VH-VL binders against q0aze0. Designs and how they scored, part 55

Target 1, 268 residues: q0aze0
Amino acid sequence: MKIILVNNRFKENTEKKAQEIAGQLSALNVEVIIDNGLDEPYAGTVDFIMVLGGDGTMLRAARRYGQRAIPVLGVNMGTVGFLSNIEINELAEYLPLILREEYSLEARMMLEVAVFQQQSLLTRVFCLNELLLRSNSPRMLSFALEISGQKLEPYRGDGLIVSTTTGSTAYSLSAGGPIADPQLDAFIVTPVASHIINKRPLVVSPEREISLHLLEEREAIIGIDGQIKMDFGAENRVLIKRAPHPLLMVNLKAKPFFTSIDRSLQRQ

## First folded at step 2 (VH-VL)

Design x2k (framework fv_ixekizumab)
Fold by ESMFold2-Fast, scan of step 2:
Order: sequence, then C-alpha cells, then structure tokens
Structure x2k (fold): chain C 268 residues (1-268), chain A 123 residues (1-123), chain B 112 residues (1-112)
Amino acid sequence: as target 1 above (268 residues)
Amino acid sequence: QVQLVQSGAEVKKPGSSVKVSCKASGYTFTDYYIHWVRQAPGQGLEWMGVINPSGGTTDYNQRFKGRVTITADESTSTAYMELSSLRSEDTAVYYCARDFSYGDELPYYFDYWGQGTLVTVSS
Amino acid sequence: DIVMTQTPLSLSVTPGQPASISCRSSQSLVHSEGNTYLHWYLQKPGQSPQLLIYKVSNRFSGVPDRFSGSGSGTDFTLKISRVEAEDVGVYYCSQSTHVPYTFGQGTKLEIK
C-alpha cells in the first residue's frame, strides 16, 4: 500500500505530526509519500490519500490529486470545516479500517477550469468548490456569460461565482446562492453584488459548458477555491465544465450534512 | 498600492552578521509569503528562503541553511533576513519579494519586489 | 536543484525589430494539475526585478502586449514583437515547480 500524506508545512506543528504519522504507517509496511505543498505533486501511482489539515488543505489536495480516482480522507487539524471526515485525535482508532480498505466512498463533482488568451490555452486547473470572477479594484465589472452556447444579457457588478454543489456552502452562500445537497451534481451560478436587480442565481446541469469574458478592460481576477489567483483581462476567456473524474471522499463515520449546516447558520 | 521598503546599505566585516528589513504596505501582510533573493555584483538571482508571516513558518535554500534566518513582525508588517558568518562572497544586493499566496495556496511567483539592500563584506 | 539555462546570454537589437530569448529546464516543470510554473522577470538597469510573464504565457498587470511567452515541458521562449528603448535590461526565466526556486543566468538586451 502506498499513501500520499498531504499537509501544509507552513502551518505550525503539521510537519512534525505528518512525520509521526508517516513513521507509524512505515512501521505497518505502508510506503508513504509526504506532500507538504511546496514540492511538485507526486506523479506515481498510489492507493490512498490522507489529508492532514483544514478545508484549505483538502481543497489543495483535491486540485492536485482529485482527478486520479484515488480515495481521499480529510483528517481535521484545528480548523473547523465541512471537508474533513475525522479528527486527528481519532486517526489511531480508524487507521485499521483504512489499512483494511473498510470504508465507503462519496463521489463529489469537480470543475475543470480552462483559461485562454485569445485562442491559446494558458492554464487548466481543477477545483472542488468554485471559480470566482471578481473585480480587483473599487470599479464594477461588465462581463458576458454564455451557457452551452446561449449568450445571456450582459452582467454588471462585482463578479460571478460558478460553484459545485460541494461549494454551495462556501463563497456562493455568502453571495446569496442556495444551499445544495452535495450528493447532487449541478453547477450553481451566483452573481456577486450585481447592479442589475433581476440577475438571480442559476442552477444548471453539470453537462453544460460555461464561459466568461470581460466586456470592458478592468482589473479583475479569477479565484479558484479561494486559493489560486489569476489576473483576468479583456483578452482572456474562461471555460468551465464538469471535470472528467469526481473526487472520491472517504467516509469512516457518518457526517450529518443538514444538521451541520443548520447549526452553522444559527451561529451567524 | 503594494510597496516593500527595505533598510539601507550595510558594510560588514567577515565573520559578522547582517539583518536586513523589509516593510510591507498596501495589503494585508499576513496574506502573502515573503521571499528573499540575492544578487552578487554582475551576477544572477539566487533564492534564499521564504516566510509565511501569519505563523512565522520558514523554508530555506539548503545552500544557506544554518546561516540564514528569516523572521516577520506582524505588528509592524516587517520581514527580516539575517545572514551570519559573513564572507566576501556574500557581498550582494538582497531583495525581499512578495509571493502570491492566499490562505492555504502554494507560493509560485514574485509579483512585487523591494528596492534592494546592498550588503558589502570587506576587511 | 532544477537548472535553468538561457540563450543567448546577450542580445543587441535595432529598435522596432523582434527579440527572442530561450529558456531550458533540466527537468519538466509541469505539475499534475496541468500548470507549468515558469516565469519571466525583467531587471532594468539600476532597478529591482519586475514580473513580466507568469505560468509560461500570462502577462502580468501593465505589461505591454508586445511581450509574449510560450513553451512546454522543458523548453520555453520569451518574445518581444517590437523592441523599444524601455525594454533594455536583463531578462530572467525562473521556475517555482520545485524548491529551491531557481533562475536562469539572465539575458542582457541592449539597443543597437
């Protein structure tokens, strides 16, 4: 068995804990590759991915490895969130189940984001939560949205979010989007502070292609899962579609989505 | 506007230490990593290390490990690079540079640079 | 460490003519996520380096459209379609796919 152990070296105590866990796994004849976020992703075949950290570390792991159809387990280390399944102090209890491959998997759709300059592909990234187009200045954006070849009336506002159902509780929620059952596959398209009052969030088929481009030269950025930032100008176009593979999330214990989100909303 | 302002030129003796400062303004200091890059006279650029100002976590180029220490003071939005056991070969302009990193994002490019600090090591 | 090799080391260009600078890495700079972390920096005489192009072909804010980057894997090119006097300086390619981050030796662009 070969396991990638993902952590963020820049978070206090995570490297020491990662080395400790790697030692425990090696003692059980498991080959461990540590990905601390600073090196390139491991290119070889692996059997399992264990993510030590909060939702941010899980989002990075999903971006790096989510398209490989490998089980990914989120192990929470001090940051309360929605993407981890167990806590770090529970890992020893669940480790025998992991090694015996006694767990269920939940498939979560991902986005494929392709950014072009004119006809040239500049970058292709995958993400679990959302793409955010936003102004990088106090000025509003004017931009075009096209869904599967259908051109909508121009948007004017601070930006737009294209989210997975997993991402419905992240930036999309803050911008007024609906809370979606993460077991559903759909894109949620949520405008950010739209100047046009009748621009509503849209829930569309995950088989649709969504494209965005600026209608006026402005300082704008594309944000991916709140982590990747790319400059976006009038010569750029972004194409968003369903990623070829979903993220396979490991379930070792029941996680009650609806009661968790209900409690979270009451705390706000 | 993003600005990184470094301390002034230093002249140091071999075997001593130097500490260069880099004061950030125009953005949230703890949202971006700070790198240190040096350039010997007439030579190319050499990466020395990086700091996450939020937690103080660092990573160093192995070439400088044991001699370089990078720190950050959140209250003054200032990063520091201290290089010990100075040799004549350490004569260089030292730059701080901001790396785009948001939250848990990996660092990958240097978008804004300080003006540089000349450190001269001579007898 | 990943070694970055630039050619040529110096280039003299008549104003209005194109310029081309090549950069080769000792290892592939492609991440599994599909991104290639190859960047170009310009250091004008007496100034700090400034970001010109990031991730192979993306122009940084304020960089004129006469600058373009291309390439894949280990071979990369920076092109200036029409060189202007303000373009004088040393151009560096850099990789941030693997720590330590490394830079090429630099290409000095001069006006003829």
Scores: ipSAE 0.012, ipTM 0.524, lowest interface PAE 8.9, mean pLDDT 86

Design xc (framework fv_ixekizumab)
Fold by ESMFold2-Fast, scan of step 2:
Structure xc (fold): chain C 268 residues (1-268), chain A 125 residues (1-125), chain B 112 residues (1-112)
Amino acid sequence: as target 1 above (268 residues)
Amino acid sequence: QVQLVQSGAEVKKPGSSVKVSCKASGGTFSDYAIHWVRQAPGQGLEWMGVIIPIFDTADYNQRFKGRVTITADESTSTAYMELSSLRSEDTAVYYCARDRSEYSSSWGYYYMDVWGQGTLVTVSS
Amino acid sequence: DIVMTQTPLSLSVTPGQPASISCRSSQSLLHSSGYNYLHWYLQKPGQSPQLLIYLGSNRASGVPDRFSGSGSGTDFTLKISRVEAEDVGVYYCMQALQTPYTFGQGTKLEIK
């Protein structure tokens, strides 16, 4: 068995825990690859991915490894989040189940994002939560939204979010989008500070292709999962569709999504 | 460990251009943004711009837009900052710095954890 | 652009005594994510800046426990509980909420 341990080198507790866990796994004849974020993603085959950290570390792991159809387990290191399944102090209890492959998998859709400059593909990236288009100045954007070739009325405002259902509790929520059951597959399209009174969030089939481009010369950016930022101008176009593979999240312990989000909204 | 190693000091005449390199030693820059920050003698720090190598896109401080170009070469793990139409007030130490993103925040860019050693660019006749 | 203002611009401290540096932003650096996009850097004489504190209060790797960051919104503080000789240099706060990223003027810390 070969396991990737994904951690954040710059969090003192996660680095020490990664070393401790790697030693424990090696003693059980498990080969361990440590991914602390400083090198290219491990290119070889692996059986399991263990993410030590919060939601941000899981988002990075999903971008790096999510398309490989390998089980990914989120292990929380202290802060409450939506993407971790067990706490670090529970790992010893659940490790035998991991090694015996006695767990269930939950598939979470991902976005495939392709950014073009005119006719040239600049980049193609995958993400778990969302793509954000927003103004990089106090000036609002005018932009075109197309859904499967259908041209909508122009949008005017500070931007737009195209989110997975997993991302419904991230930036989309802050912009007024709906809370979605993460077991559903759908795109959620949420306007950011729209100046058009009746622009509402849209919930769209994941089989649709979404495209965005600016209608006027403006300074804007594209954000991916809140972790990657790129410049976006009138010569750029972004295409968004369902990624070929979902992220396979390990479920060792029941997570009360609806009660957790309900309490979060009470305390905001 | 990752280090950023910059090219050596340059002396340039007004109106010329300078191109400073920043090589990632220890095997990575493709997953991270590279920022450029300058410091004039006895002055504070001034942000110039950033490049995301995996997207081959750059964002610039408007004060330098039209004169600054930031590029990256993935095959050599090297980022470049070129500043044209040099003036005496461009005399400064130029730093590259790695932006490390780990959290779902507003932009994904928010701190520079590894800095190059700096490159002194002197503009004089 | 967001303007960052540091006080004091210089201070002299006897070794072992505490030091405190303030940083004020012209607008809130608290994002809806709950993070303050405020970071602290130290530049020792003749050296590159080095990261001390990120996202308001998190110590960077290798930074001694005597350094701490606090504050939220527009007012932030960097504290050194017991100043040592190696702490000499210029301290900068930086906002990363929006581009262009902007730095404070810097605070020069000297030993008496």
Scores: ipSAE 0.000, ipTM 0.420, lowest interface PAE 13.0, mean pLDDT 83

Design xc1 (framework fv_ixekizumab)
Fold by ESMFold2-Fast, scan of step 2:
Structure xc1 (fold): chain C 268 residues (1-268), chain A 122 residues (1-122), chain B 112 residues (1-112)
Amino acid sequence: as target 1 above (268 residues)
Amino acid sequence: QVQLVQSGAEVKKPGSSVKVSCKASGGTFSDYAIHWVRQAPGQGLEWMGVIIPIFDTADYNQRFKGRVTITADESTSTAYMELSSLRSEDTAVYYCARGRLYYDSSGYFKYWGQGTLVTVSS
Amino acid sequence: DIVMTQTPLSLSVTPGQPASISCRSSQSLLHSSGYNYLHWYLQKPGQSPQLLIYLGSNRASGVPDRFSGSGSGTDFTLKISRVEAEDVGVYYCMQALQTPYTFGQGTKLEIK
């Protein structure tokens, strides 16, 4: 068995713990590849991915490996989050189940984001939570939103979020979007501060294609999972659709989504 | 473990075209950008363009004015650079280089092919 | 296009002595992500270029710790703390902030 350990090198405790776990796994005859974010993703075949850290580390792992249809386990290292399944101090208890492949998988949809410069494709990325289009200046944006070729009335405001159901508790929630059951597949389209008229969040089929472009030249950015930023101008267009493969999240321990979100909102 | 292996040297007449291949091994071909860089004898490096095979799209340095075409064949893990309307000043070593993953805009090249010498002479 | 200017164009160093190469860009290479999209390559005689430093200051895998990169925005420096015979070649900086990617004119490092 070959396992990738994904960790965050900028957190000293995480790097040390990754080395300890790698040693433990090697003693059990498991081949371990450490991905601390510095090098290219491991290009070979692997059987399992363990993510050591918080939600941010899981989002990075999903972008790097999520389209390979490999089981991904989130192991929490002390920060509260929604994407981890077990705590680090529980890993020893669950490790035999991991090695015997005695776990269930939960499929989480991902976005496929394609950014164009006029007619030329600049980049394509996958993400687990959301794409954020926002103004990079005090001036509001004027932009066009199309859903499966249907042109909506122009938007005027600070921006727009296109989110997965997994992302419903991230930036979309902060912008007034609904909390969605992550077992559902859907796009959630949430406006950011509409100026002239109130726009409502939309919940649309994951089979739809969403297109965005600016109607006038403004300084704007595209944000991906809060971790990647790209400049976005009037000559750019973004196309969003459901990614070919969902992220396969390992479920070793029942994680009560609704009671967890309820508790989080109560502490707000 | 990643290797980029290029086709052999070519001698071409002015006005003809050349197509150089770059076969990738040791990694997932479609996930990475493949760039082309040339170097005239005794001169520096000049970026020609890139292809991102998973997107089936390419971008070019405008100074080649539609003379360069970069393509990829995912079934053979091979990228191609075709340069048409060759001139004597196109005599150079042509390199392929593997860029970053399609979602990584950092744009540095860890792996390079061995280079292909293209000589344009009458 | 972004213009990259290297100084010096040629450098002769006694083994064990330090070397420093400067790279200046015509516009800032600092991206909104906080990274400088500036990379350093070494081309040894008869070989393909090889990556030394990426994103301003990060050493590539397998590159000795005597190599370091520094700088931000428009001014960047590659330093070799103790030059060895194997370091002979032409050093290039490259910007990858926007297409077309552009290289400096190169700095030839020779041993005295």
Scores: ipSAE 0.000, ipTM 0.420, lowest interface PAE 15.5, mean pLDDT 85

Design xc10 (framework fv_ixekizumab)
Fold by ESMFold2-Fast, scan of step 2:
Structure xc10 (fold): chain C 268 residues (1-268), chain A 121 residues (1-121), chain B 112 residues (1-112)
Amino acid sequence: as target 1 above (268 residues)
Amino acid sequence: QVQLVQSGAEVKKPGSSVKVSCKASGGTFSDYAIHWVRQAPGQGLEWMGVIIPIFDTADYNQRFKGRVTITADESTSTAYMELSSLRSEDTAVYYCARETKYFGSGWVDYWGQGTLVTVSS
Amino acid sequence: DIVMTQTPLSLSVTPGQPASISCRSSQSLLHSSGYNYLHWYLQKPGQSPQLLIYLGSNRASGVPDRFSGSGSGTDFTLKISRVEAEDVGVYYCMQALQTPYTFGQGTKLEIK
């Protein structure tokens, strides 16, 4: 068995714990590849991906490996989040189940984001939570939103979020989007609205294609899962589709989504 | 009424570590990024890094080379900056500061009151 | 890393007189969108820094209109049209075009 162990070496004490876990797995004849985020993604075949850290580390793992249809387990290192399934102090208890492949999988849709300059493809990226188009200046953006060839009235404001249902509790929530059951497949289109504009979030079929472009020259950026940032100008266009493969998340114990989000919202 | 309230002053010995907290109130913690900036006595401002709490992602000034770790706990609306292997030149006031909804614009609109960390024998 | 250089490092001004602080970057801070990623902060004695000007020329909320920012590319200026006693402190320019974000050395403004 070959496992990728994903960690962030600067997050808490994860590098030391990753080395310790790698040693334990190697003693059980499991081949371990450590991905601490500093190098290119591992290109070889693997059987399982174990993510040590918080939601951010999971987002990076999903972007790097999510399209390979490999089971991914989030192991929490003591930071509260939505994407981990077990705690680090529970790993020893659950490890035999992992090695016997005695777990269930939950499919989470991902986005495929393609950025063009005029007719030329500049980049293609996959993500688990969302694409954010935002103003990078005090000036409001004017932009066009097209859903499966249907042109909406121009948007004016600070930006727009196109989110998966998994991303509904991330940046989309902060921008006033709905909380979505992550078992549903849908795009959530949430405006990043100032007081001047008050467009409603849209929930649309995951089979639709969404495109965005600026109607005026402005300083704007495209953000992917809060981790990738790209300049976006009037000569650019972005196309968002459902990714070919969902992220396959490992379930070893029940994690109650609705009580978790309810507790989070009660704080403010 | 946005407030960033930091933990109190610390006196540490060389080689130890310090963890400074920054508690946010008066706004949604996940709507902004939190930067850490330090200022040695009589010196200017030095950017250390940033965390975006909603994504649990951090970016660091490489000059701190694995000594600095910035974390966030959304349940308590608190960001932390931990600096290890302390040296006398790490004596400084450490500030947390909020970058508003424009992640990556780099300008910060609210600052904590600062935490003095003194590293001495 | 982008290096930020301020001049002068200190100045003394009689109340009501104007003051001018310059900031130079080792690399252009002008983004392709036409905006400069340069911000100005004031640190009053014993206080945390506070935002004065963002993106070259925009006054932050609550900042008096006697403060103005100008410049583009590598050369920027902060002007105070009529210095008041409460303007005493150290002024910093900061670039946010690329990480690590970097500050100038600071300019100390004192009242005569």
Scores: ipSAE 0.005, ipTM 0.391, lowest interface PAE 15.1, mean pLDDT 84

Design xc11 (framework fv_ixekizumab)
Fold by ESMFold2-Fast, scan of step 2:
Structure xc11 (fold): chain C 268 residues (1-268), chain A 123 residues (1-123), chain B 112 residues (1-112)
Amino acid sequence: as target 1 above (268 residues)
Amino acid sequence: QVQLVQSGAEVKKPGSSVKVSCKASGGTFSDYAIHWVRQAPGQGLEWMGVIIPIFDTADYNQRFKGRVTITADESTSTAYMELSSLRSEDTAVYYCARGPWYRSGDFLYFDLWGQGTLVTVSS
Amino acid sequence: DIVMTQTPLSLSVTPGQPASISCRSSQSLLHSSGYNYLHWYLQKPGQSPQLLIYLGSNRASGVPDRFSGSGSGTDFTLKISRVEAEDVGVYYCMQALQTPYTFGQGTKLEIK
C-alpha cells in the first residue's frame, strides 16, 4: 500500500509529526510519500491520501489530488473544522480499518476553473470550496454572468462567489449565501455585497456552465479556495463547470454536519 | 497613500479581554494579509497571527492557545485582534502589519505597519 | 520554533563609516523556490518598524542603496556602507519560512 501524507510546513511541529506517522506506517509495510506543499504533486500511483492539518491543508490536497479518484482522509491536529473526519489521537485506533479498506466514501463535487485571455487558455485549476471574483480597488465591478449560455442582467457590486455545496459554509456563507447539505451537488452563486446590489444567491444545477467577464475596464482578481490569487481584467474570461471527478472523502466516524454548523453559527 | 490606523491605548484588568482595531485609511485590504505583532516594553517583536480578509481565513501562533482571535470586516477595511484571559505578561504595544499574500499561503514580508496600540494589564 | 540570533546586540559608529549586522537562524531558510525567507526591519526611536530588505537581498521601496542584504541558508548579513544620522534605531531580522514567524532579538545602532 502506498499513502501520500499531506502536511502544512508552515505549522509548528507538523514536519516532526508527519515523520513520526510515516515511520509508524513504514513499520506496517506501507510506503509513504510526504507532500508538504514545496514540490510538485506526486505523479505516481497511490492507494490513499492522509491529510494532517486543518481545512486549509485539506483544500490544498483536494486541489492537487482530488481529480485522481483516490480516498482522502482528513486528520485534525488540534483545530476545529468541517473537512477533517478524525483527530490525530484517534489515528492509531482507526489505522487497521484504513489498511483493510473498511470505510465508507462520500463524494464531494469540485469546480473546474478555466481562465482565458483573448481566446487562449491561461490556466486550468480545480477547487473544493469556491471561486471568488472581486474588485481590487474601492471601485465596484460591472460584470456579465452567463449560465449555460443564458445572459443575465449585468451585475454591479464588489464581486461574486461561485461555490460548491462543500464551500457553502466557507466564504459564500460570509457573503450571505445559503447553508447547503454537502451531500447535494449544486453550484451556489452568491453576490458580494455592495451599496447598490440587492441580488439574491442562486442555486443551480451542477450540469450548468458558468461564465464571467468584466463589462468595464477595472482591476479585479480571481481567488481560488482562499489560497490562489490571479489578476483578472476586461481581456479575461473565466469558465466554471463541474470537475470531472469528485473528491472521495473517507468516513471512518460519524460527524453530524447540521448540529456542527448550528453550534458554529450560534457562537460566532 | 494607504495607512494602517489603530485604535487607542487601553488599560485592562487581569482576566478580561481586549479588542484592538486596525483600519486601512486611503485604501483597502484587497491584496493583503493583515498580521498582528506585539512588543513588550523594552523587548523584541512577537508574531501573533494573520488574516486574509477577502477570504476570511486566519492562522495563529499556537502559544496563544485559543486566546487570540483575528477577524476582519472588508466593507469597512478594518481588522480586529481580540486577546482574552489577559495577564500582566500581555502588557505590550500591539501592531497590525500588512503583508502581500501569494499563492499557496506564502507570506513574504510586512511592508506597512500601524502606529501601534499600547495595552496595559494591571490591577 | 525557528530561533533567530543577531550579533552584535548594539554598535556605535561615526557618521560615514560602515556598519554590519549578522543574523543566524537555527535551521535553513532556503525554500525550494531558491529564495531565502529572511527579511530585515528598522525601528526608529518612537516609531513602528519599517521594511528594509526582503527575501535576503532585495531592497524595499524607498530604501537607500547604501543598505544591502546578503547570505543564504542559516547566515545572513545586513550592511550599511555609509551610516547617516537617520539610520539610528533597532534592526530586526525575521524568518517567514514557517509559522510562527520569529524575529531576532534586535541590534541597536547609535551614532558616535
Scores: ipSAE 0.000, ipTM 0.390, lowest interface PAE 15.2, mean pLDDT 84

Design xc2 (framework fv_ixekizumab)
Fold by ESMFold2-Fast, scan of step 2:
Structure xc2 (fold): chain C 268 residues (1-268), chain A 123 residues (1-123), chain B 112 residues (1-112)
Amino acid sequence: as target 1 above (268 residues)
Amino acid sequence: QVQLVQSGAEVKKPGSSVKVSCKASGGTFSDYAIHWVRQAPGQGLEWMGVIIPIFDTADYNQRFKGRVTITADESTSTAYMELSSLRSEDTAVYYCARDKWLRFGSYYYMDVWGQGTLVTVSS
Amino acid sequence: DIVMTQTPLSLSVTPGQPASISCRSSQSLLHSSGYNYLHWYLQKPGQSPQLLIYLGSNRASGVPDRFSGSGSGTDFTLKISRVEAEDVGVYYCMQALQTPYTFGQGTKLEIK
């Protein structure tokens, strides 16, 4: 068995804990690869990915490894989040189940984002939560949204979010999008500060292709999972579609989504 | 790390076609684009085209108008460059090269290259 | 097509001395993102090309700090602070702003 241990090098306790866990796994004849974010993603075949950290570390792991169809377990290191399944102080209890492969998997759809300059592909990235198109200045954007060849009336506002159902509780929620059951596969398209009264969030089939481009020259950016920022101008277009593989999230204990989100919303 | 291994040298007659293969190992084949670049003996580098397998899209240098076709077979992690209507001037070493997609920023650069395939077109 | 012009076409340098290669493009390679889509490659004798510098000034993995890239828009420079025997080869600049991607004609670096 070969396991990748993903951690955040900028958290003081994470590196020490990763080394301790690697030592424990090695003593059980498990080969361990540590990914602290400094090197390229490990290119070899692995059986399991263990993410030590909060939601941010999980988003990074999903971007690096999510398309390989390998089980990914989120282990929380003290920061409350939605993408972790167990706490670090519970790991010793669940480790035997992990090694015996006694767990269920929850598939979470991902986005594939391709940015073009005219007809040439500039970059391709994957993400678990969302793509955000936003103005990088006080001026509103004017942009075109096309869904599977259907051209919608132009959008005017600060931007647009194209989210997975997993991302429904992240940026899309803050912009007025619906809370979606993460077991559903769908795109959620949420306007950001639209100046057109009837522009509402859309829930569309994950088999559709979504494209965006600016209708006038503005300072804009596209953001991926709140972690990647790319400049976006009138010469650019972005194509968003369902990623080839979902992220396979390990479920070792029940995490009640609806009661968790209900509790979170009552604090607002 | 990703390695690109190309097919062996070929000798072809004028008017025929050649198909050069480029097999990727290590990493996910769909994570990158494959460029083809040629180099005639004693000459510089000339870009021929690129294939982006995941988007089923290829772009070509118009100097090869209608003669070059680049394809990819994801099941074998192999890209192909076929050049037809061969002329003596097509004698060159043909390279495949990986285009690296990064998390931040947008750019095309070739960070991993194949060993090259010598194609000789004799009259 | 964007035309890339390198100067000089050949250089002979004594080991330990600096070397400088210029690359000019027929149009600006500065994208609205703030990046210059210009890259530098080295082809050592009998070998495939290898990446040295990407996006104008970023050293590729494993490239010694003796190598640096600078410039913006249409005028770019590759510098080697202290040339070593292993630096022999042909240096190429390449634009990747638009297809067809084009290379300079190459600069051959030789040791005196």
Scores: ipSAE 0.000, ipTM 0.397, lowest interface PAE 14.4, mean pLDDT 84

Design xc3 (framework fv_ixekizumab)
Fold by ESMFold2-Fast, scan of step 2:
Order: sequence, then structure tokens, then C-alpha cells
Structure xc3 (fold): chain C 268 residues (1-268), chain A 122 residues (1-122), chain B 112 residues (1-112)
Amino acid sequence: as target 1 above (268 residues)
Amino acid sequence: QVQLVQSGAEVKKPGSSVKVSCKASGGTFSDYAIHWVRQAPGQGLEWMGVIIPIFDTADYNQRFKGRVTITADESTSTAYMELSSLRSEDTAVYYCARVGYRYFDWLPFDYWGQGTLVTVSS
Amino acid sequence: DIVMTQTPLSLSVTPGQPASISCRSSQSLLHSSGYNYLHWYLQKPGQSPQLLIYLGSNRASGVPDRFSGSGSGTDFTLKISRVEAEDVGVYYCMQALQTPYTFGQGTKLEIK
């Protein structure tokens, strides 16, 4: 068995813990590859991905490996979040189930984001939570939103979020979007609050294509899962689709989404 | 009511490094830029840099280039500023400050931490 | 770097009297959007700075209406219509037009 351990090297103590777990797995005849986010993603085939950390580490793992249809387990390192399934102190208990492949999988939709300059593809990235378009200057953005070729009235404001249902509790929530059951497949389109024009969030079919471009020359940024930043100008266009493969999240232990989000909102 | 709580005072030797933390509560963390500003005893304010946690993007004042690193841990709602190769002139109160508007680091610093005194002495 | 210059460096005011602090930038802070990227902060003795005025003339939440900001381009003014004892501290202007963001040297306001 070959397992990738994904950790955040720059977070205190995670590198040491990853090495300890790698040693434990190697003792059980598991080949371990450690991904601390500094190198290119491992290019070979693997059987399982274990993410050591909070939601941010899981988002990085999903972008790097989520399209490979490989089981991904979130192991919480004492952080508050929604994407982990077990705690680090439970790992030894569940490890035999992991090695015997005795677990269920939850499929979580992902976004495919393609950024163009004119007709040329500049980049294609995948994400689990959302794409954020935001102004990179104090000037309000004027931008066009098209949903499956249908042109909406121009948007004016600070920006827009296009989110998965998994991302409904991330930046979309902060911008006034709805809380969505992550078992549903849908895009959630949430405007970033504006003093001039306030539009309602939209919930649309994940089969739709969403495109964005600026209507005026402005400085803007496209943000992906809060971790990737790209400049976006009037010569750029972004296309957002459902990614070809969902992230396959490992479920070893029941984690009630609605009870979890209810408690989280009280800690806001 | 957004609150920023910084780590406690530190005394460091020349040539060492210091890492100051800034824990945010009372609102969402990742959407707002966190700036770092220092103030030497009896002196004015000096901007050091900023991080936008959602983008994991940091910009620095060139006066500190190569010595300052600003990071953020979204899972603990904590921003960090690490300053290396400390000199006596780095003795200052270090503040973290958060903008009041989502995403835009050039908007005003609505919320300030209580400050962390870093003393660099032999 | 944009240089911010405040005048005066110190100011003594009898309670109830007005105070005026000037801030001058080495280049225009007026952006094509129409905003002046100039903010004012107050640091009371022993405390962290607090926001007073943003984008030239907008009063921050909770700031008394006796505080006002004016100006455009390179010349900005902070005015206090009637100074009160709690206004004692050091006032700083800051430009946020471009990095590195820079502060004026500060104006110390004292009560006579």
C-alpha cells in the first residue's frame, strides 16, 4: 500500500508528527510519501491520501490530488473545521480499517476553473470550496456573469463567489450565502456585499457553466479556496464547471454536519 | 466585536529570531487582511507587511525584506509575524491590525491587537 | 516610497477649543476611483492606535462627530471642533495608495 501524508510544514509541530506517522506506517509495510506543499504533487499512483491538519490542509490536498479518484481522509490535529473525519489520537484505532479498506466514501463535488487571456488558456485549476472574484483596488468592479450562455444583468460591487456546496460554510457564508447540505451537488453564486447594488445568492445546477469577465478595465483578483491568487483584468475570462471527478472523502466515523455547523455558528 | 489578542512580551539576543502571534476572534478570519505595524519606544508607527489569509499572499516593506515572514493559520484564526537576525534597533512594540472590509488590504485598520513588546538586548 | 509629513508635531489646546492637524503627502493620494487613500488614527497614552477617519473624510464607526477629515490630493486636514480631555494622544495620518504604506511622524495633542 502506498499512502500520501499531506501536512503543513510551516504550522508548528506538524512536520514532526508527520514523520512519526510515516514511521508507524512504514513499520506496517506501507510506503509513505510526505507532501508538505513545497514540491510538485507526487506524480505516481497511490492507494490512499491522509491529510494531517485542518480544513486548509484538506483544501490543498483536494486541489493537488482530488481529481485522481483516490480516498482522502482528514485527520484533525486539534483545529476546528468541517473536512476532517477523525482526530489524531484516534488514528491508531482506525488504522486497521484503513489498511483493510473497510470504510465508506462521501463524494464531494469540485470546481474546474479555467482562466483565459483572449482565446488562450492561461491556467486550469481545481478546487473544493470556491472561486472568489474581488477588486484589487478601492474601485468597484463592473462585471458580467453568464450562466450556461444566459447573460445576467451586470454586477457591480466588490466581487462574487462561486462555491460548491462543501464551500457553503466557507467564504460564501461570510458573504451572506446559504448553508447547503454537502450531499447536494449545486453551484452557489454569492455576491460580495456592496453599498450600491445588493443581489441575492443564486443556487444553480452543477451541470451549468459559469463565466465571468470585467466590463471595465479594473484591477481584480481571482482567489481559489483562499490559497491561490491570480491577477484578473478586462482581457481575462474565467470559466467554471463541475470538475470531472468528485473528491472521495473517507468516512470512518459518523460526523453530523448540521449539529457541527450549529455549534460553529455559536463560536463566530 | 472583533478582537485581536497577541502573544506576550519577549526578550531576545541580537542575531536571534522572534515570532509574534495574533489570534482573531469575534468574526470570520480568512476574509480580512492582517497588517503588522511596529513602534520603537517614543517613535512613530512603521508598516511592516500584510497577509490576506484567503489568498495566503503576503507583501512586505522592503526595509525588512529577507528578515520578516508573515503567515496565517486559518484553522486557529491566528496570524504570525517572524522577524529574524534581530538587532537592537528592532526593539519595539509590534502590533497586528485587521481591516474592517473583506479582501481589501488598502482599507483602514479598524481593529488593533494590544501590542507585543520585543526587547533586543545583549 | 510616499513620504507623509504632519504639522504641527505637537499641539496644546484648552478644553473646548478647536484643533487642526495637517498632513501632506509627497505625491497625490487621489486615485482614479475618486478616493483619497488617506486614513487618520489616534493613539491614546498606553493604548493601541484606533481608527478615526478613513478615505480622507469618512468618520469611523463610534467616532464622535466633533472629528472631521477634509482635503484631497496632497493636502489633508483633521479637525476637532471642541477638544475634550479624552482626545489626548498622538494623531497619525497614513497613506494606503501604494506599498509600503507609510505614516506621518505623528502629532501629539496635549491639554493645557
Scores: ipSAE 0.000, ipTM 0.426, lowest interface PAE 14.6, mean pLDDT 85

